# VHH binders against FAS-associated factor 2 (Faf2): the designs that were tried, part 34

Target 1, 346 residues: FAS-associated factor 2 (Faf2), of Rattus norvegicus (Rat) (q5bk32)
Amino acid sequence: MLPFRFTYYTILDIFRFALRFIRPDPRSRVTDPVGDIVSFMHSFEEKYGRAHPVFYQGTYSQALSDAKRELRFLLVYLHGDDHQDSDEFCRNALCAPEVISLINSRMLFWACSTNKPEGYRVSQALRENTYPFLAMIMLKDRRMTVVGRLEGLIQPDDLINQLTFIMDANQTYLVSERLEREERNQTQVLRQQQDEAYLASLRADQEKERKKREERERKRRKEEEVQQQKLAEERRRQNLQEEKERKLECLPPEPSPDDPDSVKIIFKLPNDSRVERRFHFSQSLTVIHDFLFSLKESPEKFQIEANFPRRVLPCVPSEEWPNPPTLQEAGLSHTEVLFVQDLTDE
Short names: E, the ipSAE of ESMFold2; O, the ipSAE of ESMFold2 at other seeds; V2, 0.75 times the mean of E and O plus 0.25 times the DockQ between their complexes.

## First folded at step 17 (VHH; framework vhh_sonelokimab_d1)

Design q1 (from p1 with S53W; at its last look DockQ between E and O 0.80; V2 from the best seeds 0.74)
Fold by ESMFold2, look of step 17:
Structure q1 (fold): chain B 346 residues (1-346), chain A 124 residues (1-124)
Amino acid sequence: as target 1 above (346 residues)
Amino acid sequence: DVQLVESGGGLVQPGGSLRLSCAASGRTFSTYEVGWFRQAPGKEREFIGAITWSGGSTYYAVSEKGRFTISRDNSKNTLYLQMNSLRPEDTAVYYCAAWTIEHSGDTIYMYEYWGQGTLVTVSS
């Protein structure tokens, strides 16, 4: 028994309690928990070297979460900076090659000084009695559970034996949880596949119905367009007929056979019929076109040809003939035979 | 009890910036630590940073290289993640989470709540 050690901690505890009433413990306010972990790692390497177990680089809460998710053991080390056994434990046990190998292969390792705020809040939660302090934590019966506590100086061979014993005693709980998670995952994958198949069939049905509606609308629009074309053609024919009647009404009267300036023209139409009409030599050739246009049997588009010599008469204004000539200027005889040539499909 | 709603994700060009928001219910910040995680395609979810429950201070993952900043708007009960100098490898679903733990004897009760996530895509 060491009286300085027991007296020192009793006095120190009383002193710490009294200081809380005068000034707050600076460890009570956590400001940079990741920094606290990194600070310990750097301090450890400065004091004890680089050959050490791999430190978890994150907060205590994150280490617990990762251990739960990965179904791994979590070893928690709380370092007492002021404790007489801390340096020996770190040098002789944590840095031993066989301890490093065990920790690195079997568990997550989280470590922090209790003089830092993150380490202090974990200390308040774990309520260790002395240093060095180790706790083993794992998922047991669906809850994260402290399954082992090691307190006080421990030699590397004893540390290996005790950590191995704790893990072996609790391994079956992790195996059971791993099997249950695999069963749930397989059920979720199957349900997801069924949901995707249902949604795919629903989308296929909707797309099929959309295509049917578009095809039916396309057919209706095509039928409507055909009907519109019929109505437009009927209107065009009505307009043409009205134009023929208007031209007939505006024709000049036929000259008397006694008129010396009278021209008798015999027209041979494309349907092999013939029509006769007298015109006046002073009249424009347009009257010939207007007369033929007014006939029910005339084509929609036609040209008028004379023979002897063979020629097309300019009976309508064109770029070549802006003002059609008179019958006299065109050289027609007092009796003439003219041929009407159908141009409707040209 | 705890509800977290992320917003602000979207498509951004490399080198650009984006600010994510996490609206939290009630007194989430006084009871829970609240922080940001991300999960890229084919990778494990990774921690970015958080705000502490006890001091209201922000802290970041060791792997965080200083491009991301966490802040809080007290009037809106909202946590922000400002992301600068974005790269294609930052493409991920970003999650807001709130968590706390409670020790009772040897049993450790872990409480953790997650938002639905918001997709951030960094592409030309």
Scores: ipSAE 0.736, ipTM 0.883, lowest interface PAE 0.7, mean pLDDT 86
Fold by ESMFold2 at other seeds, look of step 17:
Structure q1 (fold): chain B 346 residues (1-346), chain A 124 residues (1-124)
Amino acid sequence: as target 1 above (346 residues)
Amino acid sequence: DVQLVESGGGLVQPGGSLRLSCAASGRTFSTYEVGWFRQAPGKEREFIGAITWSGGSTYYAVSEKGRFTISRDNSKNTLYLQMNSLRPEDTAVYYCAAWTIEHSGDTIYMYEYWGQGTLVTVSS
């Protein structure tokens, strides 16, 4: 007696080995269904001529899908290559001008040999009993449905009559579905028109709000800029006043009139007023600028000119005069008249 | 149910190539055919090619001229469309689809699943 595990695997191995001898029908595996259809069409034309119903050039599933979408009848022909009646049916019935006209005008026509994998899988699905075999398929009650089967040899007149009978008995289902689709399509078109109008209105509203927001922001930004300019100007003015007071506090004392190094200067201001002050010859010309700057009446920017000869006195550090000279070094006499020139606009 | 997600679309110059991917989830493809379709602006959707439900073989529309190749990666449940020598007329939304047909008596049940599509634009 062998262990269960050993016996179990051994039995499975025997089964797997035996299964290798069961060989499926070569037609069971569909490999090129479009090729199967095309090869049948070419074979048909070679055997029976080019005067035939128009073949659907695609797979069975594609033919079903198109028939459903287009609300058309689908005629399916399964060709039995080895059946004694196949050649007669193809030559005398399918190729009859009246049959060709009926099929081409009223239906999709899908055909394949049952010796090809695509035809074989349709054969397994439709389960025909004999050849020639035809099936009529159409959309019925929301499902694709086989609504007729024709098996065995049939003459062209009888074929026309039977196909026509099947279509007449079933076309009301297609008419109803067409009406239902038209109703749905009209409702969808109306809804789409309403949606398009809504979206257009929404875009217009959004654009209006965007423009209003941009205008509001532009206005606010301008107002903020004006306010900042006002605050900056007030700060500048206050800083200037503080600097004037600082310079006044830091001025050296006015020399005595009896001081031999005293210089009396009469300043003519831009407003035509006159201011007198004594300075010491040893003092830098910056003292003159600081004195004038400390006056409330003085321009914010000014320069100081002497006449005889006419010259601008370097009272403020500059590139030409990094350290302004003393009154003595500038050659001022014991009494001078200096002119204050307003530079505010220059 | 089958869920399909396309990816790999984009802008390509004429003569270039792209590979589109279709990731499938939920079930095996052994009971379905899986393939590619495209729809150009103002045109009907057209079939490109597919793999049979067995997963063994690819096939193509009669109109296909050999520029496109379909392949499968079973380990990832992914279908590929390799597009070569692209032309401006190949500009379209490309769809992955899976479908199967089941017969029960005279009734034919058709099951179709579609991805949302991926845009391929071929322009200089």
Scores: ipSAE 0.705, ipTM 0.860, lowest interface PAE 0.8, mean pLDDT 85
ESMFold2 (binder alone), look of step 17: mean pLDDT 77; pTM 0.767

Design q2 (from p1 with S57D; at its last fold request DockQ between E and O 0.74; V2 from the best seeds 0.77)
Fold by ESMFold2, fold request of step 22:
Structure q2 (fold): chain B 346 residues (1-346), chain A 124 residues (1-124)
Amino acid sequence: as target 1 above (346 residues)
Amino acid sequence: DVQLVESGGGLVQPGGSLRLSCAASGRTFSTYEVGWFRQAPGKEREFIGAITSSGGDTYYAVSEKGRFTISRDNSKNTLYLQMNSLRPEDTAVYYCAAWTIEHSGDTIYMYEYWGQGTLVTVSS
């Protein structure tokens, strides 16, 4: 007992069949317009060979856009697959060498079958009456315009003449638009050049001011460095004078000339002046250094030399003489002449 | 008017991936085809692919070799370009565009709208 299954199955099948009668033309939905063009190209080459005009490889909208932008004629071919004249036209007219040369040199060529959704959409827009069908489209008075239509079978020489006539009748509009675009481009380039020159001048002025600022700062820094050097030299000189005064205050008193252990020393300074002072034989040679250092005339660095025999006296503690000897231990006589040698440059 | 705003560009290493977005205004997808173009330095603007207005089907330029995929999110009114296996030659400004044409007699009205573009740089 299964009339339920039979009835259900049959009713659903009838419903599916009825829905087919209200469906729109399957060509009305464009799904892959580029594929429709490529499919036509492949079919064309299979049937008519590879010697043919160069096909535009893109949608109708793209071909229109490129023709407008490049100021070129666009030739549109709609192929009627079922029309008796389509094969003869493609084989004997479109593939004629002179037609190929004309189309390739002077226009963009877009072609599609009207059985494909993209071709069908263009067919509905151009509303051709019969096949073969060609339309010529170009920018005319700022709008893309169909400026020529060729319908029906046409021989290659007549096709060339008709296409040339259409182009010659309308070429003035493209020439005028090219000149207008060139004028606009020249104005735009001039304005851009003026803007770039202004910005370059502004940048140059800013860089000039920056360099002046840097030079002013550089001069100021150099002057400050020189001033600091002078201040440091003044402080060094002041410290030296203070040290000389301290040493003078710490000197032992000059012994009496009557003291049997008194040593009279005549110092010959680098400026050829002479200074006399008495010392005691028991005193360290450091008192000689301290006395000479306390003199305003003495060099900042000096050494003390004796003659007969010639020798440098160890008047300052050193690695060689950590504890300088007494005048007696150094072998000085009761009267000595000592030479002060300037070591300031060493 | 139709408004299109691209985003998602940037610097990417060769072999990497990047997804570009194009936010569209209003009912742009129902009226216009929307698609992607690019312009490399010193070159002409190049079509990549688009989505049809009638059924939302995607299609690509003949030159496209399958590295790029276009998709749409209708809830966000946004078109995407998924770019994979990127190469230095893919460095360009990428543009979103919307277009349609209408015939009235012999006159053809062309409507085109463009985004401002987003820069994609592919380099080590």
Scores: ipSAE 0.776, ipTM 0.911, lowest interface PAE 0.7, mean pLDDT 86
Fold by ESMFold2 at other seeds, look of step 17:
Structure q2 (fold): chain B 346 residues (1-346), chain A 124 residues (1-124)
Amino acid sequence: as target 1 above (346 residues)
Amino acid sequence: DVQLVESGGGLVQPGGSLRLSCAASGRTFSTYEVGWFRQAPGKEREFIGAITSSGGDTYYAVSEKGRFTISRDNSKNTLYLQMNSLRPEDTAVYYCAAWTIEHSGDTIYMYEYWGQGTLVTVSS
């Protein structure tokens, strides 16, 4: 037969334990971890004064990352707000001038209340047994490692001695890691220098090839332009020759010398030669132009002039003369001398 | 394996605004904190702000002056950094990172994953 009070308290304790699994501790959800650190700093200053070690202003994970990167000791303080020794520790140990000097000169100092979610998260990770609680963390053998734990009320002189002992026992691990990082950095710098030299050489080669290609392309364009101009001139010359041949084939026959409407014309060409041909008074002056154009020696562009009086005969259609007149309408006599003037450059 | 891809960097005038994106692999937000860092030329990398792993709450560096806002789009598995009132001193490579810490006895395992970074230049 067990006492009722024993059974009742035992059963109630079991129930309270089980209830924790259904109702998670509100501290177990981290919402503003930076705010938790800042909140502790402000509460500390309000309650214990502004003479204190410099607080790391960031999350626990950030403090760990900075300690690892900078190869520094990290001192973690977990504050038990409700523990009877917390106030004495903060006032008499943490705020002691020699403790402040030691912490500020040799380590990063991260602190938080375990009543705040960030502090609670760290408490669950470090699993302290009592307060005040300090842990020393550093990079040891390439792993961040808790290398010292201080639990319970500690006087300033003892705190200094214990922190100094922990640091001195572990300082050689930090020196070794610094040497290994320097070796790795020297290797990386050498590789980077080699890579930069290779890329510079490659860029120089690429620029030289680009300039060579641009020069070749410029030369090819110029050569093609010259060739196209030559071909265009040859085509123009062929077209002119074909036109001269067409006009020759279309000329009317020369009239008989006995024809009373026959007119004999002597043409004085620009090369001082003379050409004679008979035309009919009823023919258009265009026949004169077509005859002269069909001559092998004729200028490409010319005009025909009569003298006494001096005048230019309208032998081609123009805005002034849409329909050139006949030889009769132009007033030519049975014998005529006409002058051919070269207009090719005009 | 955690994969993080930043985007949205570029050139912006002083006083302007820019929004950066960080696309994360599927379960990253449930397991890791995800956040933003930046590194200016010749300076150390600095923390800007992050989102917590379980509740999705945002928080910022103590030095943050309220010009930057972090948000998340759960449907796109993407974290955003809205940067306002930009100054030339904000010129830096901006990084997205994911991290978590696991304690096993006295050993602390730190898992960190980083994106390639996106350049933000504030000039003129």
Scores: ipSAE 0.774, ipTM 0.902, lowest interface PAE 0.7, mean pLDDT 86
ESMFold2, look of step 17: ipSAE 0.767; ipTM 0.899
ESMFold2 (binder alone), look of step 17: mean pLDDT 79; pTM 0.787
ESMFold2, look of step 18: ipSAE 0.772; ipTM 0.905
ESMFold2 (binder alone), look of step 18: mean pLDDT 78; pTM 0.778
ESMFold2 at other seeds, look of step 18: ipSAE 0.766; ipTM 0.902
ESMFold2, fold request of step 22: ipSAE 0.764, 0.758; ipTM 0.904, 0.902
ESMFold2 (binder alone), fold request of step 22: mean pLDDT 78, 78, 78; pTM 0.777, 0.778, 0.779
ESMFold2 at other seeds, fold request of step 22: ipSAE 0.771, 0.771, 0.771; ipTM 0.907, 0.911, 0.909

Design q3 (from m2 with T31D; at its last look DockQ between E and O 0.75; V2 from the best seeds 0.75)
Fold by ESMFold2 at other seeds, look of step 17:
Structure q3 (fold): chain B 346 residues (1-346), chain A 124 residues (1-124)
Amino acid sequence: as target 1 above (346 residues)
Amino acid sequence: DVQLVESGGGLVQPGGSLRLSCAASGRTFSDYEVGWFRQAPGKEREFIGAITSEGGSTYYAVSEKGRFTISRDNSKNTLYLQMNSLRPEDTAVYYCAAWTIEHSGDTIYMYEYWGQGTLVTVSS
């Protein structure tokens, strides 16, 4: 309705801003905000004694942050060093035992002189009208909010009542926020539990597949081993049969029964069967071994023994007998019985 | 938007020194206070020190014993934390943060940006 009034306040704000750069208030530049708070605490103790509420030892911004995080009330005291009521308030109200107890138990307490840059900055933000000045700040509707202001001299009983009234009127907002934080924590725990269960199920499925893969590979290797053993045994049998056939083809013919140099030998095989064959006295004992090897019923490995005296006939080349003797050289008679001993398992 | 990136963390011997860096966006030093915090395992986050938005002055936590020094390089928009005489108790994740507050009536708007953190381990 009155544009002059609006414009007038805007112009004043422009002037105040401009004057900061020309002749700055010495309090306008914050250089050591922690030092300002510590300085006030020391000055307070020198003037009023050591029995006082616990001072928050940090900047205004830090006090706000801690109050928000911890869901606590923050009581802000701005000290007017030159105000006539400041000393009485500090001595008689702030230092009263019941006030100390209330402040220490229910809230964070931040205090500073408005003659110090940190205190002055807070003064310009809170815009107090007189001293002593107190403000109560808390998290309300997701935002830090000034929920009470006390200005002027106040007696300790009235201070307690007014601080308690402000807290009681606003406690519901803190309770609500505390419940919402608990709900978020429970949801986060549930989500973590669900994620852990999903990962456990996934790991179980992967382990099941890994076990199946290992079992298939183990079975495949076992089947390959069995198949290789089968093929090796069949090849061995084939080689043996071929060697037996080759030896049979290379045998000298059996001498006639009428040959005066003919030797008739009766072989007693390990299966108790008997085989007879004639040999010539001039033939090497290797012919005896080759004949027996060519028989289907012969062991794969054997030795040939004579009895009376008991002896092993050297029918295969060895280091002791590189060239096996003839039947005649071995001392065989026209008729002999020889024993075949199975050496296959040795 | 404000972005903060810490670097320079690592393993150091007791008694050693380490310098951490915090690369900040644009006008961060003129608009925000910028500083260092740390959080040891199982402990609350702890303020170390900061540089003010006006005048660029450094200040430290009441608990600071003079082993740590904050400096800046406005040409690189970088804040540094020089840590000397390190002890095993200094083992923590170190965070760079930028913040400012704005009052509008009874409402207090808090603006706060954090880096991802850099681990510093002090062990023999």
Scores: ipSAE 0.736, ipTM 0.880, lowest interface PAE 0.7, mean pLDDT 86
Fold by ESMFold2, look of step 17:
Order: structure tokens, then C-alpha cells, then sequence
Structure q3 (fold): chain B 346 residues (1-346), chain A 124 residues (1-124)
């Protein structure tokens, strides 16, 4: 009869039996938290009617987030479906017109059954001791804080008094936070306006500088074009002068007036001046062109005409006259008057 | 730290479809609920739907009319929002967010992370 051994095995058997009942609560796995809220709302209306506080239609996390953002009190109701006082509380207190008015005007109201996974999760977090259970939550010192707990059956007048007491004791924190947010928003708007004005001024200055750079570049390019044109024109003038000098140096000597084969030619220039020179009948007409071209007063481009018969003399090699004739071959008399016609603009 | 990057926004015709993506940090889906919100010009942010942290179940806002579907690719740590039958009123910036809360006594610690948002325009 060994009491120690008997007791020891019996206790262990009891522990082992108890361990067989320990299993994950099916409520601990949240799968549709919004559905849990909607389900409670529908169940509430079936049992207690449609005259009730407005339910927050969202998850506990969303209700907390909205209360924080809106600087509102959040009233959390956890419903114990099996608790003896739940029906009386819902019918007599939550559905009382004065309670409905208070809750709807002063706070967000989130409610769920603790038999549903979302309600159970909140129950594990708030750790209520009995039902009915209410918690008041608000932003206090930058943290969401449970600032009141009401547990057990409560009559509607006492509920109003307790909720009002909790709100009055804590509303200063919300007022202060609301004022600080307004000041921060006004400061942000002012800074944004200053930044926008600065950026607009900067963009205007950049556009002004861009236009100035474009104008300077356009002016520089125009000046470069003018300079190149002037240089090209100077080269043309120098080339013409050099050509005239070369032709003058290459001219054959003027024949003696005693030479029987000499021909005296009087040239009428476009400026009405006249120039006289003797040529030899054996010389090419190119000598006539070269002589006239060598004159300082000659046009840059010209042709030579005779009058009896009237004709243009082929004094320059061309496609028609690749080898200009001699004065004799051109039929010039011992005395001849030729006309120089200016072709410079043609 | 939690990082969320949305993509896939753009211009669509009314009645069209878009699929938005949210690339998340490797452990975000196990530690946080992750979901979609949107904000139209001049309106408050509106919840669309989310995936629960431990169970990985999807759920939607009460106002959701069945046009939007949330899915997840666990191999890519990516949350998707499939939007069908789009209307001009769906024009908004769509945000991916991750959140969790922790109770310590009377104090409730709220952890919330947001992506940069992706613009969806439904017009013409």
C-alpha cells in the first residue's frame, strides 16, 4: 500500500488527460475579420432591433487607425454570447435612445462577439474579466491608449455618466493634438508655397538665361557669317587685281606705227572713255581681251563688238571658239573702232 | 524594415481591367497584414482588401462589390490587386500597406508602412 506511488501515477494521469483537452482555439486563427463584424451586426439586429448605435464596419485595426487619424474616441464592445447579462445590456443600455445619441455623436463604436475570431483576438488583447465589456480608446501622448474600462451590467444612465466622465477626463489630449496638427499643416502649406514660388522664380531665371544664350549664339553665328563674307569679297578683289597685273605683264609690245601689218583700234568703254592701241594682224583676238582686262577701268566681265558688220568678236576661248582667231582672220581693218560692253551683272 | 513597392498603374478605358502588384520585403507577409487602399482626389483613403498575417486569408471591405480580387504569389513575396469592370470613379492613387498592432498594458502600439502609390486613371 504505497500512497506515494499511487498518488504520483494518478496525478500524472490527470495531467495527461488535461493535456488532451489543450488544443488551438479555432477562434485564434483570423480568416475574415470584416465578416466577423458584419455577422455580429446582423445578429444584433435580429435579436435587439435596428435602433442601435452605428457600428463601425471594419476590423479592429482599421477602427484604431480611423480613431487615431480622426482624433476620435473609440468605444469597443466585446459581446459574450453565452453570458447571462449580455441580452439585458444590449436591449436596455445599448439600445436606449440617449445612449445611442451619445455614442453616435461622440465616438466610433466597434463591436464584435468573442465567439468570432476577430472578437476573440481583441478579447485576448484587452483581457476583459467579465461581460458585458466596454473599453474606451483614444490617442493620448502620441500613442493609442485604453483610457477606460467598463465591465459588468450597467444601466443606461450610469453608462452615459461613465462614458462622459472618461471623455471629459481625456478630451484635452485630443484638443491639444488637433491644434498641433493644424499648426503643422499650416506650416507645411506655407513652406510648400515658398518652395513653389522659389521653383517658379528659378524656372523663370533659367528660361531667361536660356533665351540670352540663344540670342548670344545667334548673334555670334551672324557675326561669323558677315566676317566670312567680307573675307571672301576681299579675296575676290585681290584675285582680280592680281589677274589684271599678270595680263598686263604678258601683253605683247605695241607695234610701231610704221609696221604695215599693224592695226589701230579705238575702244569705246562703257564709261564713255576711249582707249587707243595698235595690234598686229597676226595676233590672236585674246590679246585684245587681255589688253582691255588689264586696264584699271575695265569691267570685270565684258564682250567686244564691231559695227561694220555688227558682230561680237570671239576674244575669249569658248565652246564655240576654243581657239580665238587672229585679228586678220576676224577681218579687222587697219583702223577699227570696237565697243566694250559691260557684262558684269549678267 | 518593411518595404512596399506598387506597380502596374496606368490609363484604362471604362469597363477595362488592370492588375496592380505590390512587392514586399521577405518576412512582411508573415509578420503583418498586407493590403490595398486607394485615395481619389479630395477624398480620404479607402480600404479595399487585405491578407491576414498568419493564416494568409484574403478579405475585403464591406463596400467591395466583387470587382476586385486580391491574390498573393508567395514565391515572389508579391501581393496583387486584380481590378475588373473599371469605372471613372475608380480613378485614384492605389497604395499597398502593411500593418500590425501590439497591446502592452493599456498602450496600443500601431505599426504601419505604406508604399509610394501607383496612379490608376479610368477615362474616356
Amino acid sequence: as target 1 above (346 residues)
Amino acid sequence: DVQLVESGGGLVQPGGSLRLSCAASGRTFSDYEVGWFRQAPGKEREFIGAITSEGGSTYYAVSEKGRFTISRDNSKNTLYLQMNSLRPEDTAVYYCAAWTIEHSGDTIYMYEYWGQGTLVTVSS
Scores: ipSAE 0.757, ipTM 0.897, lowest interface PAE 0.7, mean pLDDT 86
ESMFold2 (binder alone), look of step 17: mean pLDDT 79; pTM 0.784

Design q4 (from m2 with S104E; at its last look DockQ between E and O 0.65; V2 from the best seeds 0.72)
Fold by ESMFold2 at other seeds, look of step 17:
Structure q4 (fold): chain B 346 residues (1-346), chain A 124 residues (1-124)
Amino acid sequence: as target 1 above (346 residues)
Amino acid sequence: DVQLVESGGGLVQPGGSLRLSCAASGRTFSTYEVGWFRQAPGKEREFIGAITSEGGSTYYAVSEKGRFTISRDNSKNTLYLQMNSLRPEDTAVYYCAAWTIEHEGDTIYMYEYWGQGTLVTVSS
């Protein structure tokens, strides 16, 4: 009574349903949803050629998300691999140039075989009754909504008319949402401009204060260095003066002019002044150095020279003269003229 | 409620590697798909890859194979993105997201949760 194809599919459907209770459907677990889409795309091109609508290359959830974000229609095609009308629909309708143009220009197109886990999951969600199956989905009143379903074989002219009708009936919802988003965006841009200007002013003030603090620290450091240097020079001057006073206190007494071992020495200083003092022949030449050092007008470093013969007298312990000789041992006469040479810069 | 926290972003030289982490709240992986997106300045957000709910399988965007690897540490409830051979074009804010959808009649409920993102800069 019933058409052979109807009876055959009904019996097989009952049998397949019963088998699900005794083993899990392999399609129930989604493992590679992007691979399922790519697999369908490759299979489609092998069977029907490369002239087809642009397939969305991603999962169903990604297609929904993109359609919502971009305020576009999403056309979902579920392919029944074993259905007798699938080949004719793909060749005659989907690959028709005017259908390709419509789909590519006005919507996102997601397609998958229901024999693959991703397609099967979408099939269970959309609950199609027969193949070929198309659903149109869009953002309507802030909810993603199935706004059209096309089931069964459809010719390309009828497909264009039906898709266009569905889009025209629902376009107003998308236009309204675009306007609302544009208003929200302009308000946010204005707020962001005001916030950015305020933050830029704050950052500029903070940078200015940081540089001012750095400048004050540099000035303070410079002032401290100058002050420390002045104090160090003052301490050095005091130390020198104290040493001169100490040497003066330790000098042996000047011998009497009547002493037969008295040596009268006239010193010619670098400032062209002359100083004379009597020494004893038994005294070390260090006494001569100590006497000259104790003078206020003497250089900080100096050496003592005799002229006939010209020589530097060893008045200070050195590598050459660890123990300076006495005036007698140095060969000084009862009256001498000695020259003081300034060595302060050496 | 789903909470997602990204970490591991920063400055990397071209040719370098970086591993991003996404710490997810409690039972997020059992209910939601969790994955990685990125958004370069002036461009739209781009899917990288994800792990499926309940199945636990990883998958990638068609264009993002070879340099990026997604992995999961179930003991820490953490998803990772290993990025190798980085280029200046990979400079972007990288986001972790969790999502699921439910159909009730003609209405489609989309549940999406997003982290705040972590900035990855490749050279100047």
Scores: ipSAE 0.747, ipTM 0.883, lowest interface PAE 0.7, mean pLDDT 86
Fold by ESMFold2, look of step 17:
Structure q4 (fold): chain B 346 residues (1-346), chain A 124 residues (1-124)
Amino acid sequence: as target 1 above (346 residues)
Amino acid sequence: DVQLVESGGGLVQPGGSLRLSCAASGRTFSTYEVGWFRQAPGKEREFIGAITSEGGSTYYAVSEKGRFTISRDNSKNTLYLQMNSLRPEDTAVYYCAAWTIEHEGDTIYMYEYWGQGTLVTVSS
């Protein structure tokens, strides 16, 4: 680092530090800037009446911020309490009805006494040369800019002309900025519309996929139901076959053909096949049912009929026949032909 | 650069109170005015009150009715907003801000820094 440059800034820093302690102006510390504005407004109304331009009720920085945001002109009035022209300007120019109308319709109006700390701070910033003092401020080329200064006593018609001239000369900057803000807003609206359309498309795709998943699951459940029905039917068939085998094992043995009490019965099954078996006259008709049930080719539910006369034999216990008769009691001959009727669908 | 972080917002019954905090960068209060604003839905941002850059004086908007109090804790570099007797009309996003203005000739440099805001909802 260069010693001269370091020493130069250090000496200047010491000098600036020392200067801030020498003879401070009592107005140099701002303590209640809103109070300064309100006190000026009340003092103004006491001296000049209530017919005046609308005062901005806030600090200078707030007035600047609002003018920037709203794209409005800001008129700043600095009041010199001790200046000989201040009373005439306030009474005859500022309070003139046509001036009030202009200011109220076209600009924000901030005013303060330079004897108050807030007004003094603005005075040091704007560096007015005399009173009455007006400055016009607006957003120009993206920066708040003083675009006009009016100093000294001015009559109301001249004030209107000068303020109008300043505004007319600078309107194009505000129009340009307003258009740029509208373009940015329209771009944001378009992005929102595009985002909303994209989100709607995503939701539609999600709903389509959800419906497709539900359709696949419904199909899978239907396939599982069919498979369960097939398995249940196979189990039922196996159980039936096992029951048929159990009945076959329990049948009494076929009597000898030489047995005088032997009955040979030819059964005519529904599938046109016939089966022969010998029984004993003393056996219950239930033996006939059990024999036929034990056959693989027999219907699951059947009845046994004799012909001449045609009748249904009571081979199964029923409400009418709780204890079926013997073959002899049923009147069967030594050789009989019996018909098996399929009842499965009845 | 200036850093401002608000906290303390939430849901409050009418008549209740909240205390909002704004944690500031270590030297913010010496250079900038620091204060509170709020923005209700569909309305412009509204000034509530602030502390001057000399650090000892608070001031409030002319519209403030005395329900809100601004204070500072120098040991924590934190600005507070105590809100009492809350009403549903106080529902807004509350912002901490720091600002200063510099004039260079006719050009006015406005330095403004804003927190992200904290939502206060007063249920009705």
Scores: ipSAE 0.735, ipTM 0.875, lowest interface PAE 0.7, mean pLDDT 85
ESMFold2 (binder alone), look of step 17: mean pLDDT 78; pTM 0.776

